# Miniprotein binders against CRAL-TRIO domain-containing protein C365.01: the designs that were tried, part 34

Target 1, 355 residues: CRAL-TRIO domain-containing protein C365.01, of Schizosaccharomyces pombe (q9uuc2)
Amino acid sequence: MADIPADRKKIVQEGWSRLFSDIEQPSYIQKFPSQESLYVSFFEQCAFDDFDLTLLRFLKARKFVVTDSSDMLANAIVWRQQANLRSIMVRGENGLNQNFVKASMYFIWGQDKKGRAIVFLNLHNFIPPKNTKDMEELKALILYAMENARLFLDSEQNAAKGVLGLVDLTYFSRKNIDLDFARVFAETFQNYYPEILGQALIVGSGFRMALFEGVWSIGKYFLDPEVRSKVTFCKPAQVSGYVDSKYIPLSMHGQFDETKLYERAPPETAGIGKPENYEELDKEYVDAAKEFIRLTREWIYAAGKPQEAEIEEKRKAFKYECKKLWRKGVALRPPNIYQRLGLIDANGHVDWSKA
Key: E = the ipSAE of ESMFold2; O = the ipSAE of OpenDDE; V2 = 0.75 times the mean of E and O plus 0.25 times the DockQ between their complexes.

## First folded at step 16 (miniprotein)

Design o5 (from o1 with L97F; at its last look DockQ between E and O 0.93; V2 from the best seeds 0.78)
Fold by OpenDDE base, look of step 16:
Structure o5 (fold): chain B 355 residues (1-355), chain A 100 residues (1-100)
Amino acid sequence: as target 1 above (355 residues)
Amino acid sequence: SEELKEEIDKLREEVEKLKEEAKKRGLTPETIIELILKLFELLWKLYRILKETGDPELLKEIIELMREIGKLLEELFKLLEGDPEARELLKEAEEIFKRS
């Protein structure tokens, strides 16, 4: 488990203190079906990789303003429940609109030269929503994608602490432009998945780049300044500076044929989790969430005291167990395409040598 | 359509007028925000036309004009950088823009 940087320890403590106070408020609890559901959502939000690293992402996204960061995290915990995110993940890819899935609007493949997983966005495959139903189906697809992307953000494997977004404009056209969807995408990404993006490359040339730049004159303001600062425009020939040719798509003069991704993958199997398994797991999540809160409060209280080192080690060990417990939840779900391809094992280890 | 072309020509004239206004006026934060809001309105109009047009030449003109307005917006936003009061106004302007 990653150690909290010494210079960030205090602000992490302040962040947790504020969050715990906020989630214990009756007005906040009432936003959930039950108090247990709150702790489940809290656990699923934060126990991925490391609790403190999760909080640090929110802190960074709000410029280390504790109140803003805590509020943002509290809102994300509520949203996770309200969006029925678990239901989306439990249904798996087969539960999504198959026309949108087959469109291959996005995929994750390989690592950039900084070790970041590459998230490709094929805007030319984007099917604009025609109605509210289509919009909801696209939202579900985005959430499924974003939750799967989290699996590539394990800090023990990815020191770069983010993904490379690669937007391919090679076949981008007017029919692919939808600012309403772009707004929804931007809001979802910024509010609930902070600091996942390390850098985004907009890759194109000529008229297609100009078309995107025209729309970007509007769409850029859907992004917060921090996320916007991570966006870089480049030509196809410049992609090799960021990514090895083996992971560059054929459309960008690389070697990777993204069209064969699903052909190579075994079909999605049903999740092994039964309702009873999720109920048991949720009980474990609630207990673990409560224990994390207790240990964190004890840790804050021990600041500058002889017992500080002992409680830090105990808390560190517990965070590691929480990471394992979080992975039990993933194991109950239908395996995503990356798991089916053997790129991600049961321990969450990512191996791109199998790609 | 000829109607869309006429609309684009009108929008281009409005952009030029706004550029001239931006040069002539002592750019107070309030004036800058007013210009930003007008430019956002123009961008949304251009976007609507962009979505409707089937003419490649017209599409090119729209794109060029959108990019031009985009650059002007970036310049105006930079002028507001560093003013705390302007930041709040900018947030409001961005919210208005998002809802337009």
Scores: ipSAE 0.705, ipTM 0.881, lowest interface PAE 0.6, mean pLDDT 90
Fold by ESMFold2, look of step 16:
Structure o5 (fold): chain B 355 residues (1-355), chain A 100 residues (1-100)
Amino acid sequence: as target 1 above (355 residues)
Amino acid sequence: SEELKEEIDKLREEVEKLKEEAKKRGLTPETIIELILKLFELLWKLYRILKETGDPELLKEIIELMREIGKLLEELFKLLEGDPEARELLKEAEEIFKRS
């Protein structure tokens, strides 16, 4: 478990103090079916890698303004429960609209030269939703994708703490454009999954790039300025400066053919989790969330006092146990495509040697 | 497609009028915000035509107009960069644009 940067300790303490006060208000609790579901959602949102790094992502997203940052995280905790995110992940890939799955709208594989996981954003495979039902099914797909992408954000394996998005415009056309969906995607991404993007490469030339730039004149305003600043436009020849040829698509004279990986992937098998397993898991999540809050309040109270170092060590050890506990939930779900390909083990840990 | 071409020609005329208005000196922050809102409206109209057209040449015209508007918007936002009150108005305008 990494240490909190020394210059960020105080603001992390302030952020947690504010959040804990907010989530204990009756008006906040009433947004959940039960207080237990609040703690489960809190744990699922925050413990996937490191509770403090989760808070830091929200702090960064709001320029370290504590009030705005804590409110944003509190809203994400409510949203996670209301979006039925657990249900999406439990049903797995087979529970999604199979036309959307078969379209292969995104794929994650390999690392860029900074060690960031590469997310291939296959806009040329995007199928615009035709109605409200399609939109809801596409939203489920992006939530499934984003939750699985969190496995690639493990700070012990992804030191850059972000991903490289790669958009290949070679086959991009106006048929792949839907700004209503783009707005939904942007809102979901930046409100609930802040600071996962390290950089996005928009790769193309000629008319395809002009088309994208035309639509980008609208779409960029769906994004906060901080997210916009991570978008880089470049030509195919420049991509080798960011990623090894092994991960550059064939269309850009690289070696990467994701269709071969799809062909090798075994079919999704059922998850091993039964209702009683999830009932037990929820009790563990609730207990862990309460203990994290207790330890963190103790840490905040001890700030600047001799006891602080001992409490910090206890918190660090406990956060590691929470990270493992969160991954017990991953192990109960139907294996995702990266697990079936052997890139991610049963507990959600990435083995980059397999890429 | 002749109907769409006529609509595009009208929108191009409106873009040129707004570009000339944006070049005037002594514009107030309120006037600049109004220009931004008009340009946002034109972008959405062009986007709707972009989705309708099957004609590659019309598509090319639409894309060039959208890119021209995009550049003008960037310049207008930059003109208001140094005014905190204008920045708040810009945030509100962007939120309205996102929702449309």
Scores: ipSAE 0.753, ipTM 0.905, lowest interface PAE 0.8, mean pLDDT 90
ESMFold2 (binder alone), look of step 16: mean pLDDT 78; pTM 0.737

Design o6 (from o1 with E92R L97M; at its last look DockQ between E and O 0.86; V2 from the best seeds 0.80)
Fold by OpenDDE base, look of step 16:
Structure o6 (fold): chain B 355 residues (1-355), chain A 100 residues (1-100)
Amino acid sequence: as target 1 above (355 residues)
Amino acid sequence: SEELKEEIDKLREEVEKLKEEAKKRGLTPETIIELILKLFELLWKLYRILKETGDPELLKEIIELMREIGKLLEELFKLLEGDPEARELLKRAEEIMKRS
C-alpha cells in the first residue's frame, strides 16, 4: 500500500474528518436508499486502490481546499448510487448498446513511456446521440469504460497514477462532432474521476485538426482549467515520443491493429455473482467502511502521540485488506475485455506482455 | 446555401466589430467579460452552421472563423488571469458558455 506523503498527512486527515462529518449528516444519508447503501458506495469509490490515494486525487483536483475536496468526494459517492453504476457494471458489456460497443469509440491498450495505460479515443467512430435514450446509453458506455479504466490505476503497478489519453483525429469529421455529448462527457469525467488523466494527446493534422480546433474553441471551456492544461495537440509523427510503436495504432502509423481487439478476445461470460453474493459482499463493505472510518478517526486522534506509529501500521494493513475486498466485487462481475484477454488477473495485476 | 454564407459574413463582420471595440475600449474586467460572452455567442452560432452546412468551402470558412474567435478568447481570458475579482466573473462566464 502506498504511504501518504509526509507533507500531505495533515491535509488527508482534515479531508477525512470533513468527509466523515458530511456523510453522517441526515440530509446526506437521505440521498441514499439506506445508510448501508451509503457505506457501500463510499467503499466502492475509495477502496479500489487506496483510500488515502483516492482522497488525494480529489484534494489535488480542488487544489487542496479541504472543503471543496470533501464536497466533491461526497457528491461522487452519491452520484455512484444515483447513476446506478453498480447495475451497469453487473450487467457487463453485453448489457450495453451493442451498436455503440461495436463502434469502438474507445479502448485501452498498452503503456506509454511513463508507464501509464493508454486510453484511445476514436472520435471518428463516435455516433452522436439522436435522442435522450441514445444519450443515456452512451452515458452508460462511458461509465463502464471509466470504471474499467480504474483497474489500470493500481498505484502498486502504475507509479504515474494516471492514464494517457490519445484522441485519434485520423478520420475525424463533422459527423463526429457533438458538443452536448462532449459537455456530458467532460462533466462526468472531471467530477467523478479526478486525476485519472495524466495527459491527453490530440493527434491529427491538416483539415481534421483544424476542424477539431474550431470545435475545441468552445469545448475546451467544458473542462476544468487543470484538466485542460493536460491536453496537448500533436501530429501523428510526434506520438512516438510518448508511446512505443508496438502500442501505436495502425491509423497513427504504428503496429497495433485495433480492429482485431475484439476478435482476439473470448466472448463475455456471465458474471458469477448472484444477488445473494452481492448482499453478502455489501455487508462486508459496510463493515469495512465503518472500520476504516473508526481507524482513521483513531489515527487522527493519535497524531503526535506514542501510539501513532502503531495505528498507522494497523490502518495501512487494513487498507490493504480493503483493496482485496474491493477485488472480490470485481470478481463477481462479468469479465471485461481486458480480463478476457488475460491482461488483468484476479488480483488486479496488469500484464501488457500478454498483449 | 447562400443564406448560410450570408450569415457567416454577418458573423465575420460582428467579430471584426468586436475586435475594434476591444482595441478602443480600456479593457476593464467587465468589458472583457462582455466581449467573451459575445464571442461565445458567435462561436455557438458558427457551430450550429457548421452542423448544418454541407459545403466544404463554407465549412473551411467556418472553421477558420471559429479558430480566430478561439484565439481572441484565449487572449481575453489571459487578461483576466491574475485578477481575483475577475475570477468570479470568469466562473459565471464559463457557466454561461457551457449553457449557450
Scores: ipSAE 0.735, ipTM 0.891, lowest interface PAE 0.6, mean pLDDT 91
Fold by ESMFold2, look of step 16:
Structure o6 (fold): chain B 355 residues (1-355), chain A 100 residues (1-100)
Amino acid sequence: as target 1 above (355 residues)
Amino acid sequence: SEELKEEIDKLREEVEKLKEEAKKRGLTPETIIELILKLFELLWKLYRILKETGDPELLKEIIELMREIGKLLEELFKLLEGDPEARELLKRAEEIMKRS
């Protein structure tokens, strides 16, 4: 289990103290249908890996300014409930617009040379939304993708480095371009899933690269400077410096053919979770959220005192139980394509030997 | 079409005017920000034409001009780097561009 970096303990304590004060405000609580839904959203946002590491990602995203960071996390907790992310994940892949699913706009497989999960961003398959309904359905696809991507960000397996985004421009054309959607994607990524991107490679040459660069002249300003700095432009020949040939696409003269994986994937089956299972899960999430808050306030009060070490061990053990509890929810819902391919087990753990 | 080509030519002329403005010495941070926002507006106009055209030759012209404007924007932002008097103006401009 990953630990808080020693030099970050104090600011994590300050961040939690500020957040807990904010979520107790009547004006904040009233944004939720119930206080229980606030705690469920808080748990789901923060417990997928480690509560403290989640806070650290928001702290990093706001340059460790505590008030800005705590506000950002508080906003993400509200957003998660308002976006009804639970419903998207419970309906699974079959509940998404199947034209968007079949387009294969993204896929996650293997690790780059730094051990980061590789996200293949197939822009040449992107279908621009034609109307508000299309946009909402495309948003649901993105949320489904980002929530599943969290399984690859488990600090026990793939800590600290994020993901490598690989954008293959070989077949990219103007028909794949929609800056309205690009803004939605950028906002979702930056505001609600901070510190996921380790690096993005934009791979191409000639006309394809020129086209992308032209549109990038606008799109880059949707991104915060820190995120923008993680984008690298390169030619196909340079990709081998980042990614083993096993994971370099066929279009770049590598060995990776994701269509073989799609062909091999069994169809999605129904999730095992019934409404009463999710009702009980939510009760467990609420109880765990309350206990985390209680233990964390105890920890903050104990800072610099003899009992701090004992409380830290209790918090560490409890956070591990919360991580397992979050994954109990994963086990209830329809298995995602990575589970169906055997890369991710029923408890949401990645087996990199299968990639 | 001929209409789209005429619009592109008009936008190229406007870009040349803004390039001449950028060459003037003694530019204030406010003037530099104004140039940035005007150039960004031109990028959006070119983007809309890019979405409309099926003509490969017009597409090449649009891309060339968009890349040229992109380079100009980068140069203008560099002129403001480290200028504390420009900080608030720059933040406002970046917010406008992000939400365009």
Scores: ipSAE 0.834, ipTM 0.940, lowest interface PAE 0.5, mean pLDDT 90
ESMFold2 (binder alone), look of step 16: mean pLDDT 78; pTM 0.731

Design o7 (from o1 with E85S A86D R87P; at its last look DockQ between E and O 0.59; V2 from the best seeds 0.00; counts 0 for: pae E 1.8 > 1.5, pTM O .743 < .8, other shape alone 3.55 > 2.5, SAP 73.044 > 70)
Fold by ESMFold2, look of step 16:
Structure o7 (fold): chain B 355 residues (1-355), chain A 100 residues (1-100)
Amino acid sequence: as target 1 above (355 residues)
Amino acid sequence: SEELKEEIDKLREEVEKLKEEAKKRGLTPETIIELILKLFELLWKLYRILKETGDPELLKEIIELMREIGKLLEELFKLLEGDPSDPELLKEAEEILKRS
C-alpha cells in the first residue's frame, strides 16, 4: 500500500470490488478458453509492477469513475487474451516482420530529467502498412514494444511512473504519415496501456513542424483530452530542458545515436522456456491471481477494523512476490534488445548505469 | 498538378460555405456537431490529397487549409465544452471522431 495515495485507498478498494464481481460473471468467463486463462490474463495485465498501481492507471484514465475504470480494465484483460499477447512475446523479436524490426521505428534508452525512461519515436523510419496483413504485423510490433516498455515502468526505478516520448521531426516527410495506423496506435495505447505516457515532446521547426501540425489537426482527436495535454511542441534548442545532452539526438546536434546501439546488440537467442515451463508458470499465475483476489477481499472487508494493518502488510508482501513471479515469465522468453544490450538484467531490472 | 490544385480550391470553397451556413443557422449544440462532422470529412479529403502530392507548393496550401480547419474545430469543441447543459454531446462528438 506504500505507493497508493492515502486519499485514493477507498476508490482502489471500490475498483477491485467491482472488477472481481465482473470477472466472476459467467458471461465474462465465457469470453476465455477457460477460467484458468482468465486468471492468467488478469495476472499478466496487472502484476508486472504492482496490482494497485495498475488499477490506478485505469482509474486515472477514466477520471476516477469506478464503473468506467473497472470496465476498462476488464476489457483490457479480455483483449490481452484475444490479441494472443503471450504468443507474440514467446516468439520474440524473430517472430515479428523483420522489415519493420530493422526499420528501427522506436527505441528506449536513458532517462529524462524527471527519471522517466526516454522513448525515441523515429517517425522518419516509419513504414506505412500497404495492406491489412502489414497492418496486423505492425500491430504485433507495437504490442511487443509496449509489453517490453512495461519493464521500464517499475515504480522502484521510475518514481514518475511514466515515459518521455521524444519525436524528432528533422527528417519527417509525407511518406511517413499514415493516420489509419496512428488511430490503431492511439486506440491500443489509450485503451490497454493507459497512463504510461508522462510527456511527449514534438521537436522541430519550419516546414517539418508545419507538416506535423497539419496532420496533428486530425490526429489529436484520436487521443483522449488528458493524453493531448501531455503533448508539448518545442524547438531543438529547448530539448536540453527535458533531457541531458547525452540523450539529445545527433540531428539536434547532440551525442545520442540509437542506431549504433541497435546495430551492436547481440542477436536474439531462443527463449529458455519449454511448453512444460509455461504450463507450470500458468498454474503459478492462476494460484497467485486467486490469492491476490482473496487477500484484497479481506482488505476491503477489514477497512477501519483492527486487522487492516496486518492485511495491508500481507498484501504488500504478496504483491512484491507477484512482481517477481511475473518476471519469471519474462526470463523464459527470448531476450529483448535491452536485455541483450545489458540495460535490463536477468531479473528484469533496469541498470541505468549502462545508459 | 492542376487537378489537385482545383480540388484544394474546391475544398476551400466548402470551408467558406460551412462558415456561412453556421452564421445563418446559428450555433446550437446540434448544429455544432453537424459542422464538426463536415469539417472532419474535409480534413480527411485534404489528408488523402496530402498523401498523393509531392508538389511543395500544393503541400503548403494543403497544410494551411488543414490548420485553418483545425482552428475552426478547436473553437467548435470549446463552444460545446462551454455549454454545461450538453456535456453528453461533447463526449458523443469526440467518440464519433475516434471512430471515423
Scores: ipSAE 0.521, ipTM 0.800, lowest interface PAE 1.8, mean pLDDT 87
Fold by OpenDDE base, look of step 16:
Structure o7 (fold): chain B 355 residues (1-355), chain A 100 residues (1-100)
Amino acid sequence: as target 1 above (355 residues)
Amino acid sequence: SEELKEEIDKLREEVEKLKEEAKKRGLTPETIIELILKLFELLWKLYRILKETGDPELLKEIIELMREIGKLLEELFKLLEGDPSDPELLKEAEEILKRS
């Protein structure tokens, strides 16, 4: 588990203190079906890597303003439940609109020169939603994608703590332009998945780049300044500066045949989790969430006291157990394409040598 | 279509008028916000035309005009915030976009 930087310890403590106060308010609890559902959502939001690293992502996204960061995290916890994110993940890829899945609008493949997983966005494959139903199905696909992307954000494997977004404009056209969708995508990404993006490369040339730049003149204002600052425009020939050719798609004059990704993958199997398994796991999540809160309060109280070192070690060990417990939840779900390809093992280890 | 071309020409004239107004009016925060709102309205109109047009030449003209407006917006946002990275102005811009 990553240690909290010494210079950030105090603000992390303040952030947790504020969050815990906020989530214990009756008005906040009432937003959930039950108090247990709140703790489950809190656990699933924070425990996937490291609780403190999760909070630090929200802190960074709000320029280390504790109140704004805490509110943002509290809203994300509520949103996970309201968006029915658990149900989306439990249904797996087979539960999504198969036309949108088969369109391959996005995929994760390889790592950049900084060790970040690469998230490819094939805008030319984007199917604009024609109605509200299509929009909801597309939202579900995005959420599924973003939750799968979290599996590549393990701080023990990815020191950069983010992904490289690669937007391919090679075949981008007017039919791929949808500002309503772009807004929904931006809002979802920036509000609920802070600091997942390390950098975004918009890759194109000529008229297609010009077309995108025209739309970007509006769409860039859907993004917060922090996210917008991570966006870089580049030519196809410049991608090799960021990514090895073995992970660059054929469409971008690389060596990776992205069209064969699903052909190589075994079909999605049903999740092994039964309702009773999720109920049991949710009890464990509630207990773990409560214990994390307790240990964190004890840690805050121990600041500058002789017992501080002991409680820090205990809390660190517990965060590691929480990470394992979070992975039990992943193991109950239908395996995503990356798991089916053997790129991600049961311990969450990512192995791109199998790519 | 000739109708779309006429609409683009009108939008171009409106952009030039806004540039002149921006030069003549002392740029107060209020006037800058007003200009930003008007420019976003123009961008949305251009976006609508962009989606409807099948003419490559017209498409090129729209893109160029959108880029021009986009640069002007960036300059105006810099004038408001001193830093175009201010989240509050983005919220205000979003609210404006929601009201338009």
Scores: ipSAE 0.382, ipTM 0.716, lowest interface PAE 1.5, mean pLDDT 88
ESMFold2 (binder alone), look of step 16: mean pLDDT 74; pTM 0.683

Design o8 (at its last look DockQ between E and O 0.57; V2 from the best seeds 0.00; counts 0 for: pae E 1.7 > 1.5, other shape alone 4.388 > 2.5)
Fold by OpenDDE base, look of step 16:
Structure o8 (fold): chain B 355 residues (1-355), chain A 99 residues (1-99)
Amino acid sequence: as target 1 above (355 residues)
Amino acid sequence: SEELKEEIDKLREEVEKLKEEAKKRGLTPETIIELILKLFELLWKLYRILKETGDPELLKEIIELMREIGKLLEELFKLLEGDPARELLKEAEEILKRS
């Protein structure tokens, strides 16, 4: 587990203290079907990598203003429940609109030169929503994608913070432009998945780049300034500066044939998790969440005391156990395409040598 | 269509008028925000036309005008950087998100 930087320890403590106070309020609890569901959502939000690293992402996204960061995290915890994110993940890819899945609007493949997983956004394959139903189905697809992307953000495996977003404009056209969807995408991404993006490359040239830039003149303001600062425009020939040719798509004069990604993947199997398994796991999540809160409070109260070192080690060990417990939940779900390709093992180890 | 071309020409004239107004008026934070809001309105109109047009030449003109307005917006937003009007900027950004 990652150690909290010494200079950030205090603000992390303040952040947790505020969050715990907020989530214990009756008005906040009432937003959930049960108090247990609150702790499940809290656990699923924070335990995937490291609780403190998760909080640090929210802190950074709100310029280390504790109140704003805590509120943002509290809202994300509520949103997980309200968006039925668990149900989306339990249904798997086969539960999504198959026309949108087959469109290959996004995929994750390889690592950039900084070790970040590459998230490709094929805007030319984007099918604008025609109605509210299509919009909801696209939202579900985005959520599924974003939750899968979290599997590549293990700080123990990837010292690089976040992913590289690669937007390919090679075949981008007017038909691919939808600012209403772009707004929904931006809001979802920035509010609930802070600091997942390390950098975004908008790759194009000529008229297609100009077209994107025209729309970007509006769309950029859907993004928080912090997220916007991570966006870089580049030409196809400049992509090799960021990514090895083996992971660059053929469309950008690389070696990777993105069209074969799904052809190579075994079909999605049903998840092994039964309702009873999720109920049992949720009990473990609730207990673990409560214990994390307890240990964190104990840690805060031990500041400057002889017991501080001992409680820090105990808390660190517990966070590691929570990470393993979070992976038990992933193991119950239908395997995503990356798991089916053997790129992610049962321990959450990512191996791009199998790509 | 000729109607879309006329609309674009009208929007271009409005942009030029706004540029002139920006040069003549002392750029107070309030004036800058007013200009930003007007420019966003124009951008949204251009976006609607962009979605409807099938003419490649007209599309090119729209894109160029959108990029021009975009650059002007960037300059105006930079002028607001560091001003306590950040709250007004947030409000403007929210209005921009909803328009």
Scores: ipSAE 0.692, ipTM 0.861, lowest interface PAE 0.6, mean pLDDT 90
Fold by ESMFold2, look of step 16:
Structure o8 (fold): chain B 355 residues (1-355), chain A 99 residues (1-99)
Amino acid sequence: as target 1 above (355 residues)
Amino acid sequence: SEELKEEIDKLREEVEKLKEEAKKRGLTPETIIELILKLFELLWKLYRILKETGDPELLKEIIELMREIGKLLEELFKLLEGDPARELLKEAEEILKRS
């Protein structure tokens, strides 16, 4: 189910070996408030959906060059701590700038014809940051959105790889354009959330498409070539080839009206996690991170030896326990809008029948 | 608006000069990089005008010129190994800060 592809075992072993060497360096450990916070950040970054699948995303993002991939993941682990992701998720939607929240700049709902979760990128609702404070608050919104989007990438619940981004240019105008933020978004997306995007559809025609293409002449260079290759430009009439009319926006003569879902959503309630719950969770995360590292080093050493199969089975079972432990953290947070709408349960499992 | 039209016309002339320079044979990697940086400088100037103008006709001209520069950049990047776009774009932003 969550197994490493047979032809990728060796490079996954090499990737972990390199990463563990990197994160044990004193110069790396010094980047964290404590060694315990390093292990917590490692666990939060890697345990979902599966430690090895996380590493594979970073490997793919760097064309399976081990040193580049391991460095990228090591940097993401540091970044997660420095960006205050835990704090953002613990404060929840109510902790974000409410003008940005109610602008409804994005929404996730339904699946495309390949089974990918659909991310409605409401670019026409985008409010450019006016200053450094706005930029920081908008970054917090994006991080909140991306962390919740990870739940839709659970291989146990979703056979498809990645999401379909749908950008509707019908109401797009130059007031929605900010290349400084576009650079920040692109850097955050591709450096820290690699392989989340399966395809992006830029939907429009006429002047709206021309406007986007003009700005795209700069913006595309913020993206790595692999990510850039996932962008498809199409006309509204072509969208039905990718998604059922149920999920095509009203503006494109479909049936999808996300405002009805926002109106139905119950208000956010406080998370059930208290400070002592997070303190206990952190201890569990640290212990699990250390055990994963120990088992993985044992696995790497056993490569090609009789005991390899037994160690692989132990690692598989342990990774599944880590996946459950990671979801315990999700259950402590204030419920996100998808949980409040019933699409995602308290432990972060998606029920596509509700879309 | 007339001031912006004149600025756009000046930038169009600069683009045409760079198009001719880019068609020369035997360009060194250093020269190709310099052309790319100049084109990014022009793109950022056009982007600033795009945010300032309310004139639909000027907006259309700006968009068309940005797309022309984009095509030229694609051609020049094909002549380089790898894709140094992010580092070159960062350097281009520093150039714009000087101006």
Scores: ipSAE 0.561, ipTM 0.838, lowest interface PAE 1.7, mean pLDDT 88
ESMFold2 (binder alone), look of step 16: mean pLDDT 75; pTM 0.684

